# VH-VL binders against Crossover junction endodeoxyribonuclease Hjc (hjc), part 8

Target 1, 126 residues: Crossover junction endodeoxyribonuclease Hjc (hjc), of Archaeoglobus fulgidus (o28314)
Amino acid sequence: KGTRFERDLLVELWKAGFAAIRVAGSGVSPFPCPDIVAGNGRTYLAIEVKMRKELPLYLSADEVEQLVTFARGFGAEAYVALKLPRKKWRFFPVQMLERTEKNFKIDESVYPLGLEIAEVAGKFFQ

## First folded at step 20 (VH-VL)

Design w2 (from u5 with heavy chain D103E)
Fold by OpenDDE, look of step 20:
Formats: structure tokens, C-alpha cells, sequence
Structure w2 (fold): chain C 126 residues (1-126), chain A 123 residues (1-123), chain B 107 residues (1-107)
């Protein structure tokens, strides 16, 4: 089921002017590895893909650390992309995630702060 | 090919009841969300109700909530709309429309529509 | 509740480009969909997810979304494109919402 949503996100990224690929074997790699890597020649993204029926979304400290490690090494910005039912993808820089006792989360207070894909692409100015 | 055929429309007095049916064929009915959308004469489209593939999700427009009941029988490939306490403003062509779904999410669009059945509420 | 606003009518000459706007709060958060309806017929999906075209829909149909406005564009408009066009999206309760519709006249 995750594959379907990742492919969906790829379409959105390409539509937004990014070249994007799914990383095969994400989650089983011996090295830090995001679900999707994308770039538009200016901005480069390392994306962890999440889908939920409802908030909050919880992320382990380990998976966030792995994402940040890869992003730092690759020269990319680390993002969590979240898909909720019938809503567009929303992007969250890892710095925006709320810290819990042991992990991270995106709740109702953080979700509205998430970015649209155009904002991530630097094409949206508020 | 995909086919949706509405039936059950007709003339009814205010306060009356009517049950619409939508017979589906040409696809795996139980794999899709289904919707009712209506259109008053000379007016625009208005979403009425939706039901998920397994009936676990049901929603209504505020204008019909408490009066209309959507249901489905996947063994018969049929969608239903029970309409009670009908009002003059319920007069419309009622369309059934297919919506691709995936677990708790949907594609959000209606890719196939029936030709509609006319419901006229008048004294 | 969310309201989708469309111009009531748009007129174009054959071969010209028609643009139909659909404006509403939160259209940056929810996808826009477009339907074509000809007299006495059921609606037909022509654009989904802002800019994707279903199989069988002519390439002259395209869609875009900027901010809280979705636009349906018909390049090289033909006589058979004369119809009513409805945009659709969702409100915060995740209920489907339609615009008021736009009558496209090909002069």
C-alpha cells in the first residue's frame, strides 16, 4: 500500500518541476535511506513518505535521524511528506516536527504549518 | 463497459418517501466507493451522499442528513438511496456516480455517472 | 463551508483558447476536478487532481491550480466543446463540493 502512495507523490513532484525517484529497498538498506529523493537543480529533497487516516503521525527518533543523516551527506533538505485522506500532500521539514519524550510527531497544531509542494519548490511566495 | 443505471424516480407529494436504485455492471462494484449527486432543473450539481466499498464510511450533505439513507448490496451490484420526508427543493435528477477508492482514501473524483432518474416533489 | 466560485458564462470563438476559473478557500489544500456536461447528458470527468487528463479526453483540455484558484483551459476550442463545466473539490468535512458551473459558448 505504501508503494501506491509513493508513486502518487512522485507524480506530484514531477508536476512541480522535480526530478524524483523512489529508493528501492528503503527500510532494509544497511545505510540511511529515504523513501524518495528529488531535485530541481536548485533544491534537493530527501523525503520520508507517510500516510495516515488521521492525526497524529508519530515518527521514531531513529527514522528521523536516518533521514537527517542521509540528507546531510547528500546535500538535501530532509522532509516528511504526509498524505491524509482527500488532502494534498503536505511537506514538513524535520525541524518542524514536535519532539516527544522518545520520538517525534505531527499533530493538529503542526499540520497547518506544513508546506505545499509549490512552497517546497520555492515557487510560492506569501 | 462500465454501466450505471438509476431507477425509482417519479412524482411524489411533499412529506412522501421514495427509494432510488442504481444498478452497476461492467466492473467490480464492491471495489468502489459510490455517490449520489443531484441536479435541480436548470441548476448546478449538488453532492448528496457517499458510501465506501464496505459501507464502513457513510456521509451526507447537510441538506439531506436525517432524511436520506444511502446503502449498498454488493451481492446485487446495487446502490440505494432511501429518501424520506421529501421536500419541494429535493426535486432533481439524481445521478449515481462511481468513485475509485483505496482503503481509507479515495481518488476524489467521479469517473462514471449514470444517466440519472428524475424525482419530482410537488403537491 | 467552502464555496467554489465560477464565472456563470464564458464565450470564445472557434479555435481560440477558453479559460474557466474556479476559486475557493483551501483549494491549495484540496485537489480540483472538472466535469463537462452537455444538455440532457450526465457529467463527464475531463480533469482530475488539478491537471491530470483521463484517457479519452482530448489533449486540448488541460488544468492548472495556483493558490486558491483552479483553471480549466481549452485550447483550440471546438464547437462540440460548448457545454456546462463544473469544478469540484472538498470541504473541511471531506464532503464533495461543486462550483456553480460555467456555460461555455462557442461563437
Amino acid sequence: as target 1 above (126 residues)
Amino acid sequence: QVQLVESGGGLVQPGGSLRLSCAASGFTFSSYWMNWVRQAPGKGLEWVSEISSDSSYIYYADSVKGRFTISRDNSKNTLYLQMNSLRAEDTAVYYCAREPGFEYDTEGYFDYWGQGTLVTVSS
Amino acid sequence: DIELTQPPSVSVAPGQTARISCSGDKLGEYYAYWYQQKPGQAPVLVIYRDSERPSGIPERFSGSNSGNTATLTISGTQAEDEADYYCQSYDESLHAVFGGGTKLTVL
Scores: ipSAE 0.824, ipTM 0.931, lowest interface PAE 0.6, mean pLDDT 94
Fold by OpenDDE, fold request of step 21:
Structure w2 (fold): chain C 126 residues (1-126), chain A 123 residues (1-123), chain B 107 residues (1-107)
Amino acid sequence: as target 1 above (126 residues)
Amino acid sequence: QVQLVESGGGLVQPGGSLRLSCAASGFTFSSYWMNWVRQAPGKGLEWVSEISSDSSYIYYADSVKGRFTISRDNSKNTLYLQMNSLRAEDTAVYYCAREPGFEYDTEGYFDYWGQGTLVTVSS
Amino acid sequence: DIELTQPPSVSVAPGQTARISCSGDKLGEYYAYWYQQKPGQAPVLVIYRDSERPSGIPERFSGSNSGNTATLTISGTQAEDEADYYCQSYDESLHAVFGGGTKLTVL
């Protein structure tokens, strides 16, 4: 089921000028890996894909660490992409995530700070 | 090939009730979300109600909430709108519109519409 | 609830470019959709997800979204493009919302 949303995100990334690919075996790999890797020749993204019916979104410290580890090694920027019902995909640099006691989250206060895909691509600045 | 045909419209007095139907064909009805959208004479489009493919999600516009009930029978490929306590401002052409589903989400657009059925509420 | 604002009317000469705006609070968080409606007919989807055209829609129809404003653009407007155009999106309650509609007149 999650693959359907990931495929949707791929389409959006390609539309935004990124070459993007889903990482096979994400979540079961013995090595850190994101759900999607994307690049446009200038910017490279390591993306953890999340879908929720509502906020908040919680992320474990481990999955964020894995994402950061991969991004650092690959030379990519680490992002969480979040899809809420009827809304556009929103992108959150891992640095933007709110720290909880042991994990991270995106709540109603963090969500508005997220980036649209054009901003991630460097095509739009508020 | 995709076809939506509304029926059940007519003249009704204020406070009365009416049940609209939308017969779907040419596609897998049970795989799509369905909507009712109305248009008062000479006015714009107004979304009325929505129902998910398995009826697990239902939404109503505030203007009809508590008075209208949307439902569907996937075995009959039919969408319904039970309208109670009708008011003069409910007078409109009522359209049935298909919306592609995306798990618990949707594509967001209405890609096919019926021809509409006229509901007139007048004393 | 979110409200989508459209100009009530737009007039263009044949062959000219028509632009119809649709503005709403937080529209940037949502996709914009556009429908064409001719007299006595049901609406027809002409743009979805801000800028995508359904099959069968002429290439002269295009859409864009910047900030909280979506725009439907019809380049090389033809007489048959005369119609009412409605933008559509969603509010925070996940309800579909339509703009007030724009009557496009081809002079």
Scores: ipSAE 0.863, ipTM 0.940, lowest interface PAE 0.5, mean pLDDT 95
Fold by ESMFold2, fold request of step 21:
Structure w2 (fold): chain C 126 residues (1-126), chain A 123 residues (1-123), chain B 107 residues (1-107)
Amino acid sequence: as target 1 above (126 residues)
Amino acid sequence: QVQLVESGGGLVQPGGSLRLSCAASGFTFSSYWMNWVRQAPGKGLEWVSEISSDSSYIYYADSVKGRFTISRDNSKNTLYLQMNSLRAEDTAVYYCAREPGFEYDTEGYFDYWGQGTLVTVSS
Amino acid sequence: DIELTQPPSVSVAPGQTARISCSGDKLGEYYAYWYQQKPGQAPVLVIYRDSERPSGIPERFSGSNSGNTATLTISGTQAEDEADYYCQSYDESLHAVFGGGTKLTVL
């Protein structure tokens, strides 16, 4: 499952001041597991990592529910990180995902609203 | 020691054809995307074409699409540019450039360049 | 279709800071890359991913990219920095695009 992209994102998170780890073997766990867990002392993230050649990105309801379940128990914000070709990583809190009949998506209307890594790192806490 | 050496440049008449080669050494050629970038005398850089490590993704600048064909032979560590229907505006030094990449995406930068080969299109 | 616009020239006194801009629609969605080219030589990568320096590039070179503008900054500019500088990025068709270049003169 996208390990090269996960490693690339991990490097970017560390550069942005997060401590971050890749969750190895997340797909074989009997428990909900994100792809990456990160924190910087102010913001804590549970991240599902996605890469696509083009929009839209679809996510299953089960994926989103598992991510939210982990994030709630861990005390983290649930995010989807999306990489499109030649573009920067963009971060989408799960609340930003557009619903379909059965699942979720990020399309051309949602994609521009995604956060840059610096915005995620600097979220307001006052 | 990464080395890229272009060859095949020269004088050609408008409407003519020319084939450029770029010999690569000092790195695993088949692991990198490759590019052609040109520079008209006294002018700036212009990207021409890009080919993925296994040739499955190929892109051309609009100005050359349909006239130029990029290719590579990974067994010979060589990049090629077949240029047909040449025009005066194709006169330039042609560089080959290496690009780190994977599958359908790249790091987006050209980390090593050859010395260039001059193509002159004139009657 | 994106065009990357750079000033044609920038002049700076030795030891001063040079700033070279590169403007393009949606540039902040992509990374900006910078190349230095000295007369008779091939371009050399000096900044990648907006702000990263390859090994061997002096620390006086730095970069940024926000909104529609990327900037190459050379602090404590030296005579050897005199060169042409090109920004590079991508358009929506995944074509690489170069700016028109900026001639940096160190007086």
Scores: ipSAE 0.674, ipTM 0.870, lowest interface PAE 1.1, mean pLDDT 91
Fold by ESMFold2, fold request of step 21:
Structure w2 (fold): chain C 126 residues (1-126), chain A 123 residues (1-123), chain B 107 residues (1-107)
Amino acid sequence: as target 1 above (126 residues)
Amino acid sequence: QVQLVESGGGLVQPGGSLRLSCAASGFTFSSYWMNWVRQAPGKGLEWVSEISSDSSYIYYADSVKGRFTISRDNSKNTLYLQMNSLRAEDTAVYYCAREPGFEYDTEGYFDYWGQGTLVTVSS
Amino acid sequence: DIELTQPPSVSVAPGQTARISCSGDKLGEYYAYWYQQKPGQAPVLVIYRDSERPSGIPERFSGSNSGNTATLTISGTQAEDEADYYCQSYDESLHAVFGGGTKLTVL
């Protein structure tokens, strides 16, 4: 079910000029793993994929730490990709996430700041 | 191969009731969200109602809420629209439309349409 | 409330490019969809997800969606392309909403 959304994002990344792969079984790995790794030869992304019926999205501190750890070691930028019903995917660099008591979130104040896929693809060519 | 055939339209007086049916074939009906979309004579398209594959999610346009009831019978591959308290502005061709998608994140577009059934509400 | 605005009509000569616009507030945040309807017939999906063509739709049909405007483009327009064209997206409650339709005349 979550894999179908990951496959949908994979298609969108390929349309945007990235080569991208889905990390099967990432949640059971003993090592930090994102859901998707993407690259276009100059820009590399480590992506945690989320879908929700509505805002806010909460992310655990452990999830964010694992994503950042992988991205740093891989040489990639750490992003959260969020899909809401009937809206396009939006991309959030991990520094854009709001801190809660224990965790992180994307709410109505943060969501409009998210990047479209074309903005992520063009970020390093302007 | 996909077929959607509407029936049950006709002439009815204001305040009356009609029940529309849509017989589906050529696809796995229970896997798709289904919709009613209407078109008043000489006018554009207006979405009316949406029902999920297992009937757990049901939505209505404000113009018909409280008067129309969408339902489906997956064992008979049939979509229904019960229309009560009909008004002159409900006069339209009513289309049965198939909506592709996945769980609660359906695309909200209509890849196959029936030929429509005319509902006329007049004194 | 989101309203999708289309020109009531567009005329093009055979072989020329037709462009049909669909304007709505923040439309580029959503996918846009396009339907062709010939007289006495049901609508037919022509473009989905802004720019994708279903199987069986000629390559001369293309679409785009950016900012507040989605555009259906028909290159090399043919007489058989005469029809009404409706754009579709979502209202604030994320339910389907259609534009008012554009009659394309090929003369």
Scores: ipSAE 0.298, ipTM 0.780, lowest interface PAE 4.0, mean pLDDT 89
Fold by OpenDDE, fold request of step 21:
Structure w2 (fold): chain C 126 residues (1-126), chain A 123 residues (1-123), chain B 107 residues (1-107)
Amino acid sequence: as target 1 above (126 residues)
Amino acid sequence: QVQLVESGGGLVQPGGSLRLSCAASGFTFSSYWMNWVRQAPGKGLEWVSEISSDSSYIYYADSVKGRFTISRDNSKNTLYLQMNSLRAEDTAVYYCAREPGFEYDTEGYFDYWGQGTLVTVSS
Amino acid sequence: DIELTQPPSVSVAPGQTARISCSGDKLGEYYAYWYQQKPGQAPVLVIYRDSERPSGIPERFSGSNSGNTATLTISGTQAEDEADYYCQSYDESLHAVFGGGTKLTVL
C-alpha cells in the first residue's frame, strides 16, 4: 500500500522534471537507502517517503541518519516527502526536521515550512 | 459504461424529509468514494457530503450536518442521502459524483456525475 | 474555511486564449480541479491535480497552479467551450470546496 503512494510521488517528480526511481527493498537493505532517488541534472534527491492521516510525523534518528548517510555518499539532498490526505506532497529537508529527545518530527509548526515540489526543483521560491 | 442515476427528488414542505438514491453501474462501486453535490437554481456547485468506499470515512458540509445522512449499500451499488428537517435553502439539484479512492486518501476529483435530481423545499 | 475565488465572467473571442483564475488561501497545499458545466447538464471534469487532463478532454484545455492561484487555460477557444467553469479543492477539514464559478462567453 505504501508502494502506491510512492508511485504517486514518482509521477509528481517526473512531472516536475525529475528522473526518479523507487528503490526496491527499501528498509531491508543492509546499506542505507532511501525510498526514492531523483535527479534533474542539477538537483539530486534522496527521499524518504511518509504517509500519515494526520500530524505529527515522527521519524527515528536512525532512519534519518541512514538517509543522510546515503545522500552524502550519493551527492544528493536528503528529503522527507510527506503526504497528508487531500494535500499535495510536501518536502522537508532533513535539516528542517524538529528534534525531539531522541528522534525527529514534523508537526503543525514545521509542516508549513515544507517545500512544494517546484521549490525543490528550483523553479519557484516563495 | 459508468453510469450514475439519481432519484428520489421532489417537492417537500419545510421540515419534511426526503431520501435520495444514486444507482451506480458500469464500475466497481465498492472501490470508489461517493459524493453528493448540490446546485441551487441559478447558483453554483456546493459540496454536500462524502462517504468512503467502506463507509469508514464520512464528511458533511456544515450547512447540512445534523440533518443529512449519507450512506451506501455496496451490495446494491447504491448511494443514499437521507435529508431531514429540510429547509428552503436546501432546494437544489442534487448530484451524486464518483471519486476515486486512494487508500485512506482520494484522488480528490469527481470524474463521473449523475444527471441530478431536483429537490424543492417549499410551503 | 477555505474560499475559492473565481471571476464571475470571462469573455474571449473565438480562437483566443481564455484564462480563468481560482485563488484561495493555502490553495497551494492542495490540488486544484476544474469542471465544465453547460446549461441543463451535469458538470464534467476537465482538469485534475492542477494540470492533468482526463481522457476525452481536448488538448486545448490545460491547467496550472502557482502559489495560491490555479488557472484554467483554454487555448484556441471554440464556441462549444462556452460554459460555466468551477474550480474545486479542499479545506482543512478535508471537505471539498468549489469556487463560485466563472461564466465563459465566447464572443
Scores: ipSAE 0.864, ipTM 0.941, lowest interface PAE 0.5, mean pLDDT 95

Design w2 (from u5 with heavy chain D103E)
Fold by ESMFold2, fold request of step 21:
Structure w2 (fold): chain C 126 residues (1-126), chain A 123 residues (1-123), chain B 107 residues (1-107)
Amino acid sequence: as target 1 above (126 residues)
Amino acid sequence: QVQLVESGGGLVQPGGSLRLSCAASGFTFSSYWMNWVRQAPGKGLEWVSEISSDSSYIYYADSVKGRFTISRDNSKNTLYLQMNSLRAEDTAVYYCAREPGFEYDTEGYFDYWGQGTLVTVSS
Amino acid sequence: DIELTQPPSVSVAPGQTARISCSGDKLGEYYAYWYQQKPGQAPVLVIYRDSERPSGIPERFSGSNSGNTATLTISGTQAEDEADYYCQSYDESLHAVFGGGTKLTVL
């Protein structure tokens, strides 16, 4: 159950100077809905949360579109947060995702480009 | 407060066997992953083995696979290490260590350690 | 195999800042942990998740981890801080791996 990983990410976001909340029932909403909304009081992040045993992570075009749609309407940046076992959370702006024929992925070529939480926090101050 | 007390160390000949025990108190033992970590005299720390709270996940260092068996009895709040086919390089102080976390969410560090028990393998 | 490299010893004067390094390939992608061990005693956790202090660890202990290097920093070093210090992270199979240890001398 991914709820405990979402809680872990919330703690890390708060430690990094974000206020963040988990969106309850996001998987059953009829509207575009991210897993986590976070911000520093000036700007906001819309975050899709993924945990995997190993790479690659595949994301459907539909879920990426829904994340972007929410982020635009909310005034936030769209991010994917990925947790691999015993590694830190890494953050991927949706523009960083690699395209496949129909969908998107994060593989070994993309994963090292992901941002650490401090880098994401620093973007909103400079 | 949290306490971990190892026992069962001693002097054995190469090829011999020992069973180590670690008695736990001051916390809900059945909720924690447990580990054995060893330290050869005058040397550094080496992870030996890890067991999940319900024994569903068990891992060993390559140097001990097939010779050592980690187990636990949650009704007795006790962690065990059965050590067979002992070699001189197994000579060390053996610590039991508590790892925070649960089945999926392994924390990967050791927040409490026992005092250790010495195992000497010498011919 | 991920190897964690620490200097074998570090010396500082009382009141000065001690820095103990721990180097490993891509170490900044993982959390680093630090343990203090005094002679004849078991290790004690002093830093977890790169920079967090357990309850009871003095504020003079801090940590960082970036790139290939984690660093334990002790500001205002006291005589009681004299000990061996081990860093810990993970190997490629995600099992715990320790550095070789650093003897901190306060002189």
Scores: ipSAE 0.237, ipTM 0.739, lowest interface PAE 4.1, mean pLDDT 88

